# Designs tried in a protein design chat: VHH binders against ATP synthase subunit gamma, mitochondrial (ATPC). Part 23

Target 1, 283 residues: ATP synthase subunit gamma, mitochondrial (ATPC), of Arabidopsis thaliana (Mouse-ear cress) (q96250)
Amino acid sequence: ISTQVVRNRMKSVKNIQKITKAMKMVAASKLRAVQGRAENSRGLWQPFTALLGDNPSIDVKKSVVVTLSSDKGLCGGINSTVVKVSRALYKLNAGPEKEVQFVIVGEKAKAIMFRDSKNDIVLSVTELNKNPLNYAQVSVLADDILKNVEFDALRIVYNKFHSVVAFLPTVSTVLSPEIIEKESEIGGKLGELDSYEIEGGETKGEILQNLAEFQFSCVMFNAVLENACSEMGARMSAMDSSSRNAGEMLDRLTLTYNRTRQASITTELIEIISGASALEAAK
Short names: E, the ipSAE of ESMFold2; O, the ipSAE of OpenDDE; V2, 0.75 times the mean of E and O plus 0.25 times the DockQ between their complexes.

## First folded at step 8 (VHH; framework vhh_8dlx_2)

Design t8 (from t1 with S110P; at its last look DockQ between E and O 0.82; V2 from the best seeds 0.70)
Fold by ESMFold2, look of step 8:
Structure t8 (fold): chain B 283 residues (1-283), chain A 124 residues (1-124)
Amino acid sequence: as target 1 above (283 residues)
Amino acid sequence: EVQLVESGGGVVQPGRSLRLSCAASGFTFSDYTMHWVRQAPGKGLEWIGNIYHSGSTFYNPSLKSLVTISRDDSTNTLYLQMNSLRAEDTAIYYCARFPKYYSWSGTREPFDYWGKGTLVTVSS
């Protein structure tokens, strides 16, 4: 095997190592920019959960699964995981007189689910992550979803960030104002609103609508930030692994290069010795 | 080609009612959530409400008692019934379609098709 072939392969592997290391550093920078915001946003909707309840297993007629994914790949299994959870929720909530639809955020889940679930996709949004994420933008997205997707329950599927090596597939449920009011009438926690003095001329229905809209905005904002962190962490981990593997391959190629070079020198020495021996024998 | 054409606008006295129509063509009307939006002179756009594929509606809370949105999927027509009109209801009224698939822009609502609008003037 030629030393030049080994050297060319070493160049290719070293370029891959450089590229994956650069991609790791970009992902690390993006993660640092958003991680604190994601962690701080985890408490935004806790008071509303205490007031409105957190009934993720409630049996409803119309379920909508909001699948959060990335626009770019090379982030491990975060996109395939949310698709798997979303499909499981479809099976769990589907049935006679029940309807399940998908709202897809992000190019990667869209690409996967268009192949076999297109008829159940009611809305698909891409390129959310091209700008720094802020509450105002996510609130507008949440509002557009609420105004264009009819639901009894929204099931928001995302990857909660734990670390660069761990994320937790998570489902957050938001109920429609109609379902919240129905649950209150049958003895739910929301009956406590009737015991409070509410200033102004707003009806109970208007208050429930405003609370549900705000809850969804807060849950979506946290979910988007969490999924962005998990994307960057998974990309860091994937790129770190690829860089380490390239380094190990480079080490093996270096040994091969040294052995190939020594073999070429040895072959030349054998040819010189063999030629000298043949010349001696010819005397 | 997707086309939305509003009609039924005009001059009306305060306290009266008016029904606007939006004729839709070039797409499967029954598959889309449709919206009404208005713009008063010198002001920004104000969302009035929607009607889902199912026929259910969702309204701007400030307008809920004044308006009713309906659709007739057999004629591909969207309607806006307005009651007890006031001078502040003077505006250009648009029907709009919300897309199923879009790229996030962050600065504008993503309605992909609009009508040209129909002017409603509420004046004594």
Scores: ipSAE 0.543, ipTM 0.775, lowest interface PAE 1.4, mean pLDDT 83
Fold by OpenDDE, look of step 8:
Structure t8 (fold): chain B 283 residues (1-283), chain A 124 residues (1-124)
Amino acid sequence: as target 1 above (283 residues)
Amino acid sequence: EVQLVESGGGVVQPGRSLRLSCAASGFTFSDYTMHWVRQAPGKGLEWIGNIYHSGSTFYNPSLKSLVTISRDDSTNTLYLQMNSLRAEDTAIYYCARFPKYYSWSGTREPFDYWGKGTLVTVSS
C-alpha cells in the first residue's frame, strides 16, 4: 500500500468527521430552538384528556393512523420506529368490518410505507420541516386532514422527546364527535359535559365538533414539535457516533501510514546500502 | 390535463332549489376528495363542504342544512344540491380538488385544482 493511498483515505475520513461534527452542531442548535416550544405545548392537550379521557383501545369501524416522520434522514431509527408502531396499530385495528387507513406526514415514512401499504394511504404530506412550525401552520395541516380524511378515531403516532439519546414512541387518540357522543351515552367522562351550560345557542353536536377539531390541532401541534425534537436529538446522536467512528478510523489509518512510511524509508536505506556495496565490489 | 368545469348556475328566486354540477376530467376522479367553495361579492372564500372518495360527506356547519354534496364516479361528476336559497347565497361557486399527495408549505391553498366557477344569483 502506497503512502499516498493511505493519505488520501485519511483525508476522506477526516472530511467525513468534520461534516458529521458540523451536522451535530446544527442539529443541536435546532433542538435548542424547538425544545422549549415542545415543552410548552405539552399542556395544550392535557385539558382534553381530562375532559374526554384517553381511550387508545377503543373499538371503532374507521381508524386512521397518522404517522409523523421526518423529511430528512440521518436521524437514526426514529422513522422506522413510528412506521413499526403504525403497522402494529393497523394490525390491531383491522378486521372484516373494520377499516384502517394511513395519513403519512414526512418523506421518510412515506418512502417506507409506500412500498407495501400504498392502497391504505389516504393522504401524504411532505416537506413540513423547512421552517419552524407554529400553531397556525399545524392547525392548517390538521384542518386539511379533518376535511379530507374520514375517521371514527385518529391515532397519531409520533416520537415523544425524552432526551438527546432517548425518544418514546407514543400514540395519541382523537375521537370523532359521533364516537365521543356515543361514549358519553354509555358512561364516558364526557357525561360530565352535560352538567355544563352551553351558551351562545350552539348545539351539543356543534360543541363536540369544535372540541374534537381543537383537540386534534393541539395534539398534532404537540406531536409535531415532539417529533422535531426527537429528530434533532437522534441526528445529534447519529452524527456523534459517526464522528467517533471516523476518529477511530483515522487513528487506524495513522498507524498504517506510519508503518508504510517506515517501510518506505527502510527500503530506501536498503537500496542505498546495496548500491554502495555494489560500487565497492566493482572496485 | 386536469379539468374541472362547473355548470348549473344562474338566476333563481328566493326559496328555490338549485343543483350545480362539476365535470371532472384528466385524472382518476374516484381517488380524490372533492370540495365545493363559494365566494360572495366583496367577501372571501367560504368552504361549503366536501365528499370523500368513499362517498361520505363533511359540511360547513353553517350551511349543512341547506346543501347536499354527491358524486357519480361513473360519470366523473360532482354535485351540489342547494335548497331554500337566500339572497346571501349569491356567489360564484367553485369545485376544487384536494391532492392525495402534496408538499406542504403552510401557506398554500389546500386545493391543487379549481374550476372556473359558476355564478348563482338569488334575487326576487
Scores: ipSAE 0.781, ipTM 0.920, lowest interface PAE 0.6, mean pLDDT 91
ESMFold2 (binder alone), look of step 8: mean pLDDT 82; pTM 0.823

## First folded at step 9 (VHH; framework vhh_8dlx_2)

Design u1 (from t7 with S103T; at its last look DockQ between E and O 0.76; V2 from the best seeds 0.74)
Fold by OpenDDE, look of step 9:
Structure u1 (fold): chain B 283 residues (1-283), chain A 123 residues (1-123)
Amino acid sequence: as target 1 above (283 residues)
Amino acid sequence: EVQLVESGGGVVQPGRSLRLSCAASGFTFSDYTMHWVRQAPGKGLEWIGNIYHSGSTFYNPSLKSLVTISRDDSTNTLYLQMNSLRAEDTAIYYCARFPKYYTWSGRESFDYWGKGTLVTVSS
């Protein structure tokens, strides 16, 4: 291997290291921004959880799994994880007289799920903006889902951000107005809804529909933000790892370069000595 | 080519009923959720409701008018039954299809619209 070849490889690896380092910094900056937004959004979805609870184990006929993923790669295994959880939910909720369908958000989950579950996908949205969607935009997305997907329960699968190196796959459940009404009659936490007085001319059904729609938008908003945090964190981690690996490679190449160079010098020296010896012998 | 053609609009008296039809062609009608929307003079678009491929329906809770959406997949026809019509129900009524797969950057409310049919409620 020529010294020049090794040098060229070193240059390439060095460039990779620089690029990945820069990408890490960008991801870090974006993470800070979206994390702030996620924290500020807690006031939107927490009241619903307090009021309605999270009912992940509810038995319904029509389940829709909303899978949130990234559009871009280089974010580790976060997308495969949400797909895995989504498939698990399918298995858990599928059965006789039970239907499970998928709503896919993001290109990466779409790419995976279309391979084996295309027939179960009822809606797919990709190429979400570079920045996490704001609440207004998420509300529109939620509206699209509600208006085009029939469900008893929506099960939103997303990665909850824990740290740059840790993500928690999470499922949030939103019930249809019909299921809420049914469950409220049975009692439990949802039964407490009957204790609230309805102000105005709206029917209970209308109120429940509005409530469910609003809940879904808020839950989706939180999920989108958390997923974005997780994506940025994962990317940051991935880039950091890549940069380190590049550094290690560079060190190895440097050693190789030095060895190659020394060998070349030694060869040249031997040639010179041999030549000199030959001249002396001819003398 | 995907086509949606509304019919059944006209002038009706308050309190009367009207049934609108939307003839669909150029796609597998039974595979899609279909929607009704309307636009009153000087107002924005208002979503009325939908009918899923299963035949189940979802309506705008803000609508005070009694509406029923139905479909006949054998004839590729969507229906909107309106009862007890009021002056405020005067609008152009559109049949619309929503895509199953779309990009957010290229998002449209609906991918295909009919030309609409005018409903005028007047005494």
Scores: ipSAE 0.807, ipTM 0.924, lowest interface PAE 0.5, mean pLDDT 92
Fold by ESMFold2, look of step 9:
Structure u1 (fold): chain B 283 residues (1-283), chain A 123 residues (1-123)
Amino acid sequence: as target 1 above (283 residues)
Amino acid sequence: EVQLVESGGGVVQPGRSLRLSCAASGFTFSDYTMHWVRQAPGKGLEWIGNIYHSGSTFYNPSLKSLVTISRDDSTNTLYLQMNSLRAEDTAIYYCARFPKYYTWSGRESFDYWGKGTLVTVSS
């Protein structure tokens, strides 16, 4: 192997290292831009849970699993994890007289699930993260789901951001207004709304619809922000690992280069000596 | 090719009822949530309601007492029943389909629309 071949390979590996370091920095910048908003959004639905109650294990006839994934790869196990959880939810909630469908956000989960779950996918949206992640944008997505997907329970699967080295697979459940009304009658918490209904009977139904819509929008907003943070954190970790591997390869190539250069020098000296010896013998 | 064709519009007196139809072709009609939308003269689009593939409906709250949406999957036909029509119900009525797959940047709410049918409520 020539010293020039080793040097050219070293240049190629060095360029890979530069690129992965740049990608890490871009992911870090994007994470910084969204992390505070994700953390601040974590309590948006707490008043609804306190008022309406929750039962994430509730047994319903029609479950819709909303799978949040990324559009780009190189982010560790972010996408495979949400697909695994979504498939587990399918098995848990499917059965006689029970239907499970998928809503998929993001290209990566779509690509994986299209191979074996296409007939169960009722809606798929890609490239959400190419636009600013704000409440108004995510509320439009939430409205698309509410007006085009029939459900008793929505189960939102995402990666909650913990740190650049860890993410937490999470499932959040949002119930339809009809299910909320039935469950709340058992708990008795809707007395505040019942008082309002005295003057307008249809207003309880409208209030529950508006609350469920707002709850879903808030949960989706947080879930999208959390998943974006987890994606960027995982990408930072993946790029750091790739840069480290490139650095190790560069170290090995440097050693090979030095050994090859010294071996070539030794071989050239032997050939010079051998030629000089042949010249001396030919005299 | 996907086509949606509305019919049943015309001039009707206030207080009367009218049923609009939307004939669908070129796709598996039973797989889609279908919508009715209207546009009054000089105004923007107003969403009337939807019907899921199951036959369940969801209506604009301001219109829910006045309209009924139904579907017949055997004839690929969507219906809008309107009762107690008023002059303010004068509009072009459209049926529309929501896509199953879309990119966020290419989002336009509905991927296919009918050409509309005009309903004029006039004495």
Scores: ipSAE 0.651, ipTM 0.855, lowest interface PAE 1.1, mean pLDDT 84
ESMFold2 (binder alone), look of step 9: mean pLDDT 82; pTM 0.824

Design u2 (from t7 with S103K; at its last look DockQ between E and O 0.02; V2 from the best seeds 0.00; counts 0 for: placed apart)
Fold by OpenDDE, look of step 9:
Structure u2 (fold): chain B 283 residues (1-283), chain A 123 residues (1-123)
Amino acid sequence: as target 1 above (283 residues)
Amino acid sequence: EVQLVESGGGVVQPGRSLRLSCAASGFTFSDYTMHWVRQAPGKGLEWIGNIYHSGSTFYNPSLKSLVTISRDDSTNTLYLQMNSLRAEDTAIYYCARFPKYYKWSGRESFDYWGKGTLVTVSS
């Protein structure tokens, strides 16, 4: 191996290290920003979840699984995880009298799921803004989903952010007004809804519809923010790992370079000596 | 122009009650669902409750026992009655308008906000 070849490789690896380091920093900055947003939004969506409940184990006829993924790669296994969980939900909720449909958000999940579940996908949304979506944008997304699906239960699958190195696949469940009404009659958390006085021109169904839709938008917003956090965290981790690996490679290459250089010098010396000796012999 | 102006805030002692008002103008107040939201210092927004145009009310379960929302459509005023105030209830309180349609149409959940009124609960 020539010294030049090693040098060129070193340069390439060094560039990779620099790029990945920079990407890590960018991801870190974005993570901080989106974390702040997630924290500030909790008081908006949590009350609705508390009011209407989150019952992932509910048995219904029509389930819609909303799979949240990233549009960009380099996020480790976060996208494969949400797909895995989504598929599991399908298996759990599918049956002769049960229907499960997928709504896919993000290019990465779309790419995976279209291979084997194309017939079950009713809607796919990709090219989400480079920046985490704001509430208005998520509301539009939620509205679009609601326009295109019929459901007893919406099951939103996303990665909840725990730390840069830990993400928790999470399922949030939003029930249809009809199911809410049925469950409220049975009792439990939803039974508390009966404590609210419904007066005036609105029907109970209309109010429940409004609440369910609002809950869905809020839950979606939370899920999008959490997923964004998870994405940035995963990217940070991936870039950090890559940068470290590049560093290690550089160290190895440096050793190789030095060895190669020494060998080259030695060879040159031998050639010079041999040449000189040959000249002397010719005299 | 749509305007929401909160009032009634101030310093109050723990255990006391306080009634906030939100004066609405620039739109048909009676047609809209109204919300109360608060933000404690250094914390995020917290939904308190809402009142539909019909008068139906919903509350944050954590606050339900402590708050009552009402409205007077004749005066275009939204009210928030708070009882048994605690230090943790210290916040800026906002009234916000919700779109008049029940079905989500891609609109902002809260399309207009007041400037807020500060409530400080301290001994």
Scores: ipSAE 0.153, ipTM 0.580, lowest interface PAE 1.4, mean pLDDT 87
Fold by ESMFold2, look of step 9:
Structure u2 (fold): chain B 283 residues (1-283), chain A 123 residues (1-123)
Amino acid sequence: as target 1 above (283 residues)
Amino acid sequence: EVQLVESGGGVVQPGRSLRLSCAASGFTFSDYTMHWVRQAPGKGLEWIGNIYHSGSTFYNPSLKSLVTISRDDSTNTLYLQMNSLRAEDTAIYYCARFPKYYKWSGRESFDYWGKGTLVTVSS
């Protein structure tokens, strides 16, 4: 065990500690930039859900699972969690006369699901978070999904931000206008729309389409912001743990270095004393 | 090698109908949502509508009473029926395919376009 070997390992560990501390600070800064917006967006779609319905267990023929994940790793289990939930939703909604497809946002869920679910992936988008998230950008993404993916129900899977130490896997369901109309025949609130005096150029179906599109855009906006917050919080936790582990390892290496150096000094001193004793004995 | 070839354009009188075709090759046509887009002289692109692989359609609200999109998966052909044509419908008409996989930072909406077919409503 040489002092040079120990010193080189100490340098490597110290560099890792510096890098992980810096990554923690960057994640903290990004979380602060988006957290308030995510919390403020949580109520945007709730009035629309009350009007349009919120039956997540409804039995539909075509379910589309929208899986939100990160593009970068080093954020704990946040990505494997949404993939696990998405696969569970697939099993719950798949059947001989039922179809389930995936829309994947983010590189990490895409990479995992490409191995065994490629044929069920109808759309995949990466690098969403390279630009600052705002409603306009997320509404364009929602439009891409609406114009290119047919569905009876969209099941949006994301990690709702709870705190820097906790996130909650969450599923939000948005129904197509056709399904909303069908469910309103059973006694929902849709009939109340007929009692409102609305501008004379639009039909009930056109109004429901516009409301459902807006609902989806709002739900997606919140989900994207929530998942971004959860990613940053999980990354902070992972980097904090890595920095602490590096610090502990550095402490142990410092003790080993000092012990090794002291042993070398002791050996050198013994040789000097032995040589001096031999010279004195020769007199 | 993905190819989209539009045809059926030409000069047509106002009030008449016209059907455009888009021949698709080099990919599994039946698996894709297909789109029609047009560009009038000196104007930007205007989305007309789509057709899902199931045959269901979704139209630009400003055009939905004037157009019908259909597909024939056995011949890999996309159609655009336009009725009651007006001078303002003069444009180059494109069929387009939306990518299955794309990066947000380089998004351009469609990954493959036809070269377009010119429709001139005049005379």
Scores: ipSAE 0.657, ipTM 0.840, lowest interface PAE 0.9, mean pLDDT 84
ESMFold2 (binder alone), look of step 9: mean pLDDT 83; pTM 0.831

Design u3 (from t7 with S109T; at its last look DockQ between E and O 0.82; V2 from the best seeds 0.75)
Fold by OpenDDE, look of step 9:
Structure u3 (fold): chain B 283 residues (1-283), chain A 123 residues (1-123)
Amino acid sequence: as target 1 above (283 residues)
Amino acid sequence: EVQLVESGGGVVQPGRSLRLSCAASGFTFSDYTMHWVRQAPGKGLEWIGNIYHSGSTFYNPSLKSLVTISRDDSTNTLYLQMNSLRAEDTAIYYCARFPKYYSWSGRETFDYWGKGTLVTVSS
């Protein structure tokens, strides 16, 4: 291996290291921004959880799994994880007289799920990640889902951000107005809804519909933000790892370069000595 | 080519009923959720409701008018039954299709629209 070849490889690896370092910094900056937004959004979805609960084990006929993923790669295994959880939910909720469908958000989950579950996908939305979606945009997305997907329960699968190195796959459940009404009649936490007086001329059904829609938008907003945080964290971690690996490679190449160089010098020296010896002998 | 053609609009008296039709062609009608929207003069678009491929319906809770959406997949026809019509129901009514797969950056509310049919409620 020529010294020049090794040098060229070193240069390439060095460039990779620089790029990944820069990408890490960008991801870190974005993470900070999104994290702030996620924290500020807690006031939107927490009241619903307090009021309605998260009802993850509810038995319904029509389940829709909303899988939130990234559009871009280089974010570790966060997308495979949400897909795995989504598939698990499918298995848990599928059965005789039970239907499970997928709503896929993001290119990465789409790419995975279309391979084996295309027939179960009722809606797919991609290219959301150019900018973190604001609440208005998420509300529109939620509206699209509600207006085009029939469900008893929406099960939103997303990665909850814990740290740059830790993500928690999470499922949030939103019930249809019909299911809420049914469950409220049975009692429990949802039964407490009957204790609230309805002000105005709206029917209970209308109120429940509005409530469910609003809940879904808020839950989706939280999920989108958490997922974005997780994506940025994962990317940051991935880039950091890549940068370190590049550094290690560079060190190895440096050693190789030095060895190669020394060998070359030694060869040249031997040639010189041999030549000199030959001249002396001729003398 | 995907086509949606509304029909059945016209002038009706308050309190009367009207049934609109939307003839669909150029796609597998039974695979899509179909929507009705309307636009009153000087107002924005208002979503009326949808009908899923299963035949189940979802309506705008703000609509006080009695509306029923139905579909006939054998004839590729979408229907909007309106009862007890009021002056405020005067609008152009559109049939629209929502895509199954779309990009958010190129998002359209609906991928295909009919030309609309005018409903005028007047005494």
Scores: ipSAE 0.811, ipTM 0.931, lowest interface PAE 0.5, mean pLDDT 92
Fold by ESMFold2, look of step 9:
Structure u3 (fold): chain B 283 residues (1-283), chain A 123 residues (1-123)
Amino acid sequence: as target 1 above (283 residues)
Amino acid sequence: EVQLVESGGGVVQPGRSLRLSCAASGFTFSDYTMHWVRQAPGKGLEWIGNIYHSGSTFYNPSLKSLVTISRDDSTNTLYLQMNSLRAEDTAIYYCARFPKYYSWSGRETFDYWGKGTLVTVSS
């Protein structure tokens, strides 16, 4: 094997290591920018769940699975995991007189699911994370879904951030105002709402609609932030592993290079000595 | 080619009713949520409401008691019924379609609009 071939392979591996280190640092910067916001958003929706009820297993006629994925790859199993959970929810909720549809956020889940689930996809949105996220932007996305996708229950599938080495596949359920009203046959929770001072002449139905819309916006905001954190953490971990693997490969190539170089020098000296000896003997 | 054509606009006296139509062609009308939007002279766009492919509706709360949206999937036609018209209801009325697939970075709310039909409420 040629010393130059080994050196060229070492150069290629060094470039890969440099690139993966840079990608890790970019992912780390993006994670730092969003992580505190995601953690602070975790409590936004809890009061609404307490008021409106919590029944994630409720049997409804029309389920919509909102699948949150990334637009960019190289983030471990983030995207395949949410697709698997989304397909499982489809199987659990589909049946006679029951309809399941998908709303897909992100290019990666779209690419996977367009192959076998295209007819069940009612809405697909890409490039959500191209710019820094804020509540206003996510509330517009939530409004797009509410005004264009009919549902009894929304099942929001995302990866909740735990650490750069761990994420938790999570499903958050938001019910339509009609289903919440049906479930509110249990006294007490919504009765507390009726005891509150309500200005503006709004009806109970209008208040319930506004609260459900706000709940969805808050849950979506948290879910989008959590999934962005999990994506960046998984990308950091993947890039770190790639950099370490490149380093180990570089170490092996360095040993090969040094052995090849040493052997080549020794062979050249033997040939020079042998050639000179043959020429002198010929005299 | 996707085409939306509004009709039924005109001059009407305050307190009267008016029904607008939107003829749709070039797409599977029954698969889409359809919307009505209006623009009063010198003002921005105001969303009136939608109708899902199921026939269920969702209205702008400020207009809820004044309008009714319906659809006829057999004729690919969207309707807006307006009652008790007021001078402030003078506007160009548009029907609009929401896209099934879109990019957030280049988002516009609706991908196809009609040319609009003018409603003038005057005495």
Scores: ipSAE 0.647, ipTM 0.831, lowest interface PAE 0.9, mean pLDDT 84
ESMFold2 (binder alone), look of step 9: mean pLDDT 83; pTM 0.832

